# Ledger of designs, part 332: VH-VL binders against o60147

Target 1, 175 residues: o60147
Amino acid sequence: MLEKNKYLYIFRHIQTNQVLLSQGNVLKKTALFQLPYPLQKPVAPNGMRPAKLRKDHWVPLLKVEFPNESMFQSVFMQLLNYRKYRSVQPLTSDLLKLPIPVRRRKIMRQEVPNTIADLADILNKEKFPENSVRLQLSDKSDSEYADWPPSVQIDSEEIKLSRGFREKTTVDEAR
Short names: E, the ipSAE of ESMFold2; O, the ipSAE of OpenDDE; V2, 0.75 times the mean of E and O plus 0.25 times the DockQ between their complexes.

## First folded at step 15 (VH-VL)

Design og26 (framework fv_lerdelimumab; at its last look DockQ between E and O 0.03; V2 from the best seeds 0.00; counts 0 for: pae O 10.0 > 2, placed apart)
Fold by ESMFold2-Fast, scan of step 15:
Structure og26 (fold): chain C 175 residues (1-175), chain A 121 residues (1-121), chain B 109 residues (1-109)
Amino acid sequence: as target 1 above (175 residues)
Amino acid sequence: EVQLVESGGGVVQPGRSLRLSCAASGFTFSSYGMHWVRQAPGKGLEWVAVISWDGSNKYYADSVKGRFTISRDNSKNTLYLQMDSLRAEDTAVYYCAKDEGYKSGWYFDYWGQGTLVTVSS
Amino acid sequence: SSELTQDPAVSVALGQTVRITCQGDSLRSSSASWYQQKPGQAPVLVIYGSNNRPSGIPDRFSGSSSGNTASLTITGAQAEDEADYYCNSRDNSGNHLVVFGGGTKLTVL
């Protein structure tokens, strides 16, 4: 049976600070197409291919629970579009004077504060009912990147992930 | 002064290909995202595609996705649009446009003169 | 095709004030920009970020926004203002990245 999703998961890359959005507690390989700067260098004429999804390199940044799927879908699409927009914005003078690899690294580092700020901006513009949106943060200090509207309730509950996100341990036969 | 000059338009048969070029001058081309916007004869403006400052990010309108490819050469200050599998519906004046950026919206501060693409049998 | 709604035509008498409107859900979360286009010419930016005027654009042009609606106001319309006017905004529906209004033809009587 089809269940309508009302949860948004956001993941952070532990090395690059790049962000992935997921409509559930499972991070799919197709989410890698969201990355403004792919983890792999270009090899093919069609540009950079998505890197192999290494779940041990991604940690939950935050989880949002919405009252219904329509609110989730609205916010999710707006966040994706904010990220696309940011990826094509003009470079500031501070970035322009940096070598290209350093410049890209600095842009990637800003994905976490930018995504949190964009989420708050979207929620402030949407007029959701008071305390109707639950926000869980892995690091609660990240809530300081933005001012949150009355619709948001910040939660201290642990972010629950699917089995596919946890490290697999292999047990070799003893010899 | 900022100038954008498009070229490469012409008359082409359905199913064929054309490559448009846009020569940019008067600004730091490699610092800006660049767009293609088209306008069918007597119709309104329709956004086609955008490319990021270094070419690593590209986005397309659904109507052209899979058929058109945007690219750039920052060493030549030139923007390109490769148009494959052309249809009569692609008949339009094609403008290249510079995006200055604005945190809450899009705006195109400079436009080229446009180049006409006519897809006809 | 456009995602933002504009009336196709509007008229104003010389020297009078006219308001052109643009409506769409994307305007709730992103600002509108406005372009003037005369026959055979490329569009020219007249207002950006809902209410900012680029240098070189006459001060008779102004913008405003509220909810899902953006407006371009021309105070003291002149003959040279006769043109097509387009709004655009960032599309937050996921179908497009940028959306334009269908355009409004302004006739100065």
Scores: ipSAE 0.654, ipTM 0.818, lowest interface PAE 0.8, mean pLDDT 84
Fold by ESMFold2, look of step 15:
Formats: C-alpha cells, sequence, structure tokens
Structure og26 (fold): chain C 175 residues (1-175), chain A 121 residues (1-121), chain B 109 residues (1-109)
C-alpha cells in the first residue's frame, strides 16, 4: 500500500505578486528560472530574476493535492507552459501606452489571477474523477478568480502560515 | 504594410556559425513575441525559437537548445538568430514569424519570405 | 507523444468539398491554426483558434475541432487552393511551445 499523492505548491511574491510553482513547500533556487532574465545591466528591474532566492519574500498562495504523480506531473508541466505562452503574448493596447516600469508592474500583478485561471482551465479540460483533486488556499477568496470543475474539492481549511513568511504589515494588490 | 525580411543565410561547413537577421516594419515590433520557424528542403515546418516583446523570455526547440540563441534589438526593429555548432540537419529555409496572439493557441499572421541556410561538408 | 499527425496527401475534384485533418493529444487543450503554403512561398495563415478566418481569407475555408482532432474544410475547392497545408498547436509535453503537423499536400483535380 504505497501512497503516491503529490502536491503542487504555488507561491506569491510579497512585493511584486509574481508567482512561482514548486513541487515542495519550500522553494528551491531552481524555481528562479521561472522569472524573466534581467534586461538592464546596471540595475535589474523589479521582478527580474534575482541572484539570490529570498525565501522570506515568497508566501504560500495555494496548494493542490493529486492522488498520483502522473496527474501532478501533467498539471505541473502544463501550468509551467501556460506561463511561457503568456510571457510571449503581444502587449495589449492598455499595457503598451504605459511607461515601461508601470507596464511591468501591471503585468506582474496579473500573475496571481492568471495562474489560478490557468490551473482551473487545465483541470476543467482534464477528465479527473469527481473530488479527486484537493485545492487549499491561503485566502479562500482567491478561488473566485476561476470556475472549478467537479474534480476539484476546495478545502475549507486555509493553508497554515508559519510566523515570518507573512510580515506583520503587507499590502496585497494581487487582484 | 507589415513586412518581415530575413537575411544572413548562406552555405557553411558543419561546426561553423551563422547569424540570421529579420528586419521588421509596418507594426510596433516591440509589442510582439517573435518566432523562428524552419523548413528543410522538401520537408515540413519546424518551430525553432521564440522571444518575448522585451527579450526577457526566450524558448527553444530541443533540437537547437544550447546551440542557437534568439535575440532582438527593438531600437532597430530587428530579430536575430545566432546559430552555433551547425549540423547538416540544420539545412533549411529559416522564416521569422509574428504572433498576433490568441489565448489558447498560436496566431502567426505574418511571415517573412525566408533565408536559406545550407550546411554541407 | 506531442506529435501532430496529418495525412501526407489528399485529392479533391474542382468545386467539391475536402476535409484535411490534424490529430494529436495537444489539441484537447490547444486550439489549432492552419497555414497554406504554395511552392516556393512562405506559409499563409488561413485559420486560427481552430475555427476563425483571418481577414482576406475566402469564406470557403473553415475550421473545426473535436476531441484530439482539428479539421480544415474547403468547400467548393478551386484550382488556386492546391498547396501544402500545415496545422499547429501548443505542446503540453515538453519545451516545444509550438508544434506543427507534418503537412498535407492538397491536389485539386
Amino acid sequence: as target 1 above (175 residues)
Amino acid sequence: EVQLVESGGGVVQPGRSLRLSCAASGFTFSSYGMHWVRQAPGKGLEWVAVISWDGSNKYYADSVKGRFTISRDNSKNTLYLQMDSLRAEDTAVYYCAKDEGYKSGWYFDYWGQGTLVTVSS
Amino acid sequence: SSELTQDPAVSVALGQTVRITCQGDSLRSSSASWYQQKPGQAPVLVIYGSNNRPSGIPDRFSGSSSGNTASLTITGAQAEDEADYYCNSRDNSGNHLVVFGGGTKLTVL
């Protein structure tokens, strides 16, 4: 009787609201490859790949429990690829008119709702059994970014946060 | 109106390098993700690489990863492909293509006429 | 596999209807786009989003999708429609964000 359950962990940056996907509940340095490369040598814009992983800047957004590794790997890879597809999309007219620093901040603020919507889109298109996938959020209101298929059971318990991952005062502009 | 013009193709020996350019006009180049797609003589289309609007994200086909580098210069409206360690299998017409964007798939609405790269011993 | 499979050749009589198919698991989650290529020319987009026709493409071209299959239909085929046709999609299995089918040569008799 071997348990093959696997967890997808999604983190949000406390300042930029960027998203990182992880197989573990603690980010590894390799997760930084999901962030864009720096463009300007003297000073990298906020949100570009930093030289150092600051684990205190990344807080839990959600986790997903899959009954087996095959389902996890499929969804994880698809979600990574959805983010790549979005990264190469053309700018919309409202983004194009913004100064580049403002534009980048607005793009980053879209990552939380976009990632949640993309996860739901993937799960809606997969033919997983009813209630086979358990979703747990740090803030249950974030489930409102998407319509979830019958395969998803939204856990009534929010993710328990350790002291020090969410500082006493923060501003949430993830919408 | 929209125009994409590839250049830099030619005949080279295996193991050598070549740099392709794609000059863009008739649209706001800096707003779009840009792609390279190749076609070996008598064969089908094969995607090669993509670069984001500002160049901060780049992705490659497995067949060229580590050997080819996509880049862009938005001040010159030009897309580039640096091709190192060329192999006979890289012989193809190389097209640049513009992605107009679609939420669930690709939308390559404009293509250049291509530039031929021949890798021969 | 992340391949898109197309029949290598299809024929249609002038004025008749033909359907060109494209099959692959990626099409369950990705829309298809279709490209026409005439000899010595660059590809031309004829369908995007599985069933949308770009401006300037004749209304005899249409697209559809179901399950793992996308189709390009030409109603009332004309001699000028003789070309190679490629589908493409996203790729969920690896680092190939864009996957093309092998192409279908359409002959108008």
Scores: ipSAE 0.805, ipTM 0.901, lowest interface PAE 0.6, mean pLDDT 87
Fold by OpenDDE, look of step 15:
Structure og26 (fold): chain C 175 residues (1-175), chain A 121 residues (1-121), chain B 109 residues (1-109)
Amino acid sequence: as target 1 above (175 residues)
Amino acid sequence: EVQLVESGGGVVQPGRSLRLSCAASGFTFSSYGMHWVRQAPGKGLEWVAVISWDGSNKYYADSVKGRFTISRDNSKNTLYLQMDSLRAEDTAVYYCAKDEGYKSGWYFDYWGQGTLVTVSS
Amino acid sequence: SSELTQDPAVSVALGQTVRITCQGDSLRSSSASWYQQKPGQAPVLVIYGSNNRPSGIPDRFSGSSSGNTASLTITGAQAEDEADYYCNSRDNSGNHLVVFGGGTKLTVL
């Protein structure tokens, strides 16, 4: 078996831009509990938390390789905490002026840049060894959402990922 | 523990059809592509076909293209290989193999024990 | 379609080091993987991504790559290492997405 416990995958919902964190390259149903809103029907984007995990609705956003599982766990938990913290913060007056559906969409759209920024912030604080953390993004432009510490080595190549899971292979690509 | 168990092999006459099955367990079957690889008696490994995780993409070796059909039922964690118009040269142990990728690589981290298909008059 | 070539047979004395080499154009752009197959058994992955060992594979197995070649090295060959070894890689040419080498029979003397 391959070691996956030191790999963080972050997935983005293709419609809502909601974000899920995963230990390893496969999304688990339990990942839906990361979403700050109750389970609702119908499925996203109309609902904040879909009742079922549709893997085909989630695309990998980035991959992080940590030196070890301990470092992974630390960062993973911190990311969850950051998300939780944001979910309980009062809404701005500007947001409150918007209809609830519009408001929710705007909030969800910020999850990607917020999560990336959170990751960078956490890594800056952790002070891991130089070039000890490998970051690979599906879109290199996403790296612009934050300043990365020296511990982070950003891969020159974008990750090729399939929806809902690991690296995309030729069989996952439409020819 | 990952397990792949092939079934459906046997002796068949040329021109006939046979359907192989591969029962998968121990991993999220629906998250991975699956392959068939065969090995003729006393010969090397030959890639046969691949199917994507959702079955939307299928590719075949030239030697079996037009005759073999790969499919899967994710609800049953089962991979299939429909073999039509069988030929003597199709005689082989057929393995199902789990797809895996590493950067630009492509490999199989788990294999079944195989099922023997014998095409003979 | 791309081909991978291997020596059909190699020998190594017990406790010595042996290198099995695979050659082909696909190796220029794709990582090699190696499989061990003992008689009557299914292949077992021993090296992936040129030089990564799956869990359970002894550390005497290692991989390397250079140009259009990939190599599997067994440092300190054991009797149980006697087997057929196959390399593979991704092939982006045509419909053969995966290509295997012809296999190398390793005899431990």
Scores: ipSAE 0.007, ipTM 0.592, lowest interface PAE 10.0, mean pLDDT 85
ESMFold2 (binder alone), look of step 15: mean pLDDT 89; pTM 0.928

Design og27 (framework fv_lerdelimumab; at its last look DockQ between E and O 0.03; V2 from the best seeds 0.00; counts 0 for: pae O 6.2 > 2, placed apart)
Fold by OpenDDE, look of step 15:
Structure og27 (fold): chain C 175 residues (1-175), chain A 121 residues (1-121), chain B 109 residues (1-109)
Amino acid sequence: as target 1 above (175 residues)
Amino acid sequence: EVQLVESGGGVVQPGRSLRLSCAASGFTFSSYGMHWVRQAPGKGLEWVAVISWDGSNKYYADSVKGRFTISRDNSKNTLYLQMDSLRAEDTAVYYCAKDEGYKSGWYFDYWGQGTLVTVSS
Amino acid sequence: SSELTQDPAVSVALGQTVRITCQGDSLRSSSASWYQQKPGQAPVLVIYGSNNRPSGIPDRFSGSSSGNTASLTITGAQAEDEADYYCNSRDSSGNHFVVFGGGTKLTVL
């Protein structure tokens, strides 16, 4: 059985490539608050925060197992802070030259690699014990978005999660 | 404001021991690895050692391995370097440096002003 | 341990552009950082992650990387830029260690 408290799951939206962080393999409605709200500057485009959580629209990106909950919490909070910081940064001149829809798409496409890079950055500065953090990716190639510190052990097997935010079981595979 | 202040340097004879301290402030000390870097007079920078955020993991340069011990007290926001079996070649200004990471790299965003260690007979 | 090599000295005329290069195998898999050190002072981070400037560092400082090399470029050198510059990266042996270049003394003419 998975110990919920020490597991970080990151999900991506299948259409928009937006990213949500979750403690444990069940995505809660409150996770939507991680997405930009239109009332905050910079003004988030309409539709960046869905009104309802559609579990079937989110797929697993990666799973991280920490040695304990404290380490999880530390990394989790830092990830949120990194996201927040990025969201309030001024747009580059190059981006400003693009039409708003194009700009939005471009920014959203970077959420996955940025989140992976953020995670790596955080783990690099944390200097956790060697091989104390286990990383499992839905696509092993995603690990190439960043170099990982010695504390991170990348699993050779890809994460096996179904839409709806639970691990696949033999029963699920038979359906 | 981030501050790192080294202390404990001085003149010692070869074979003797010395303990350096680095007092940290202005950031969450317990959330970062810390490094020692030294610089011999008129020479370049040499990485010495690193300690993880909780002190559970330590690594040393080959030049000091087995002689130096890096440690930390997070309750006191202090980094230490115990230097044993000192040699003339250990003569240097010793800097404590805050660890930071960016994608594929480790770097030091803050440095102390250093403390001079002179090993001379 | 990995080695990073730098030219020991370079010069640049005031207002001109100079590039300081660091070379080593570790740079193929690790980003470089650069430090400025003036006489009697501690090193100061000027570039990290190949091309990121910390707050307070002038925009005339920039970084680049290619293959097994990393470079620090000063576009429009000022008199105050005269200093020693060091590159660093992770050691290629397993990312447990840090390695510095030998340093480059920059003279502004």
Scores: ipSAE 0.018, ipTM 0.622, lowest interface PAE 6.2, mean pLDDT 86
Fold by ESMFold2-Fast, scan of step 15:
Structure og27 (fold): chain C 175 residues (1-175), chain A 121 residues (1-121), chain B 109 residues (1-109)
Amino acid sequence: as target 1 above (175 residues)
Amino acid sequence: EVQLVESGGGVVQPGRSLRLSCAASGFTFSSYGMHWVRQAPGKGLEWVAVISWDGSNKYYADSVKGRFTISRDNSKNTLYLQMDSLRAEDTAVYYCAKDEGYKSGWYFDYWGQGTLVTVSS
Amino acid sequence: SSELTQDPAVSVALGQTVRITCQGDSLRSSSASWYQQKPGQAPVLVIYGSNNRPSGIPDRFSGSSSGNTASLTITGAQAEDEADYYCNSRDSSGNHFVVFGGGTKLTVL
């Protein structure tokens, strides 16, 4: 009947280049907890601050279709773990020469190539059938950040989003 | 020569607080994630917490989440662990550890000497 | 509980070869690292990335990995090798950052 959650969507923030992973074509406010660097100012003096999920500030980076939910869950969890480990990785010497705000901006800009490379690494370790995983990229040149296994077929088709994706939503959430 | 020197351990009663410090030297402290790892008397190693290079990301073991707070002061090359609501089960030698992992797996290349925390009634 | 399994104790005769094993699903996607701990001392890294030795670690120490299993081998065990040995890896479950094995006490007879 219903086979759900076999799609992985990755979204890119238009200003910072930070990425969010989603189980569907709609971003949920809870996805903001994935971010290694916050998009909002610190907690106000009263101890509370509304968080914002502005869907118009996020654009699709890529979409992956898996043969089944089990494969999707495995890859999705591994990718989340890679992001966690990268958030505490050592800094290279070139970054140390930069002022902290510039350094953070450069680290955030690398999140797109890093996420693509990590996805390819996971897929190269998994033994999926040939052409069983479909990859769609908003910018096809982004596929060059990695070497893809035979299990991956790169599509030229447009990434389709739900009709509500572009609706501006401010979600109030305590931090 | 890399050195990590812990301090702040001692005997405290259950429910009280204690703050541990780790003074780092011999490497660029602000470039690395730093960890706390503990070992109860006669028991094995247990990972406790990690903090990223600038303090933006922190992760905790479930056993200490909500009670312990990891922090750092890069200007002083110092790592901290604020331990609140201490329990008898928190009795352990606490080690400060430097990581070098990620691509080849995760490992701790340098450890401090450890500082003993005893939580007793 | 520990996600990585080690036998609690192993013995080896002086000059002989011993293998200490670490097993867990985390090892399928992450390299193991090994630490030596002597009584009253901090752990010392002896192998990282499955089979790399830090400077100063004797060449009698080596590592290997296959599937969900990692092994530390000491060829020609010496008296000073008597210690507790711990493996670690990334936590594949995502609940912890790092997981350690329960430790193996090596006795050199």
Scores: ipSAE 0.706, ipTM 0.843, lowest interface PAE 0.8, mean pLDDT 84
Fold by ESMFold2, look of step 15:
Structure og27 (fold): chain C 175 residues (1-175), chain A 121 residues (1-121), chain B 109 residues (1-109)
Amino acid sequence: as target 1 above (175 residues)
Amino acid sequence: EVQLVESGGGVVQPGRSLRLSCAASGFTFSSYGMHWVRQAPGKGLEWVAVISWDGSNKYYADSVKGRFTISRDNSKNTLYLQMDSLRAEDTAVYYCAKDEGYKSGWYFDYWGQGTLVTVSS
Amino acid sequence: SSELTQDPAVSVALGQTVRITCQGDSLRSSSASWYQQKPGQAPVLVIYGSNNRPSGIPDRFSGSSSGNTASLTITGAQAEDEADYYCNSRDSSGNHFVVFGGGTKLTVL
């Protein structure tokens, strides 16, 4: 085999701050299965998982380069598991006071900071070599959601925001 | 006190369906994720499925994925397990369980007494 | 794999101390919980978060963890402690939320 993936790409939704994890720099439609599926009656029919992937609604949040594919796979699966575990946790009393639509929106908006904190927690627990993990953010202030271990090298350059990208052809509109 | 009461167990033929119910009381049912755990006769515990507080997230063990559906009705404080395409290896006592903890790992602080499902020859 | 390994059986003399172990890679990143199950009964939580005891569980039950191993210790074992004991943890991979050990039958002599 030639090369196996060692890059993690994380996207956020521009309105809801929901998060999608990806092995590639372009989201595939199957990434939507990471989101909660639509609720049934008597709950609102539109649920939280969009029927289609609207690539113009998802922007880069961060990119991580690992030393090798094995380390990437371990962190990727742990991030997915952390999200799953968070999704079934008991609600706190402050969330219980909110009307259900407001409660759901608040839970969704916590996904960006929670995912960044989860990533840092995983990296702090793993024994990666110093400076072996390169982290690049679209907004460097997002690094403030967590304390990063010595293994993480935070890139000084932010990810350039891409707009209009498509599955087979991406047009760079930044100048 | 917290109570979980399962019902709907029985004897069914392979390939048939059965629906289990779990009536919950003594806690705010709608704020908790709920689980099904089963135990085959003379065997250990096997986790089956979980559903989030509002039903928007559902996860299944590989052994039942595609055949079982977990659901809940928060207006009735009731958890359900729809079991389709039943197999002999699904024979077990089925427990509903209330979970606790994200950072402490997973633990089930309250269990029902279970309902027996027998998938006959 | 996400399997948790327990010895299938352990014996202890009345009033003596016994240790039941649970081993697996998932325990490196997950706390363990322990359940007591008597014949014909549902499991009962006896230890959570690796070393916490729920209200109503006797002080003789304690828990610990190190590396990939969790332990349940019963100090001064009593006749009523005779039961099956299961550990659990988070699944370290896949879609399985929870994994259980195979169980340990404790016999009080």
Scores: ipSAE 0.515, ipTM 0.763, lowest interface PAE 2.0, mean pLDDT 84
ESMFold2 (binder alone), look of step 15: mean pLDDT 89; pTM 0.927

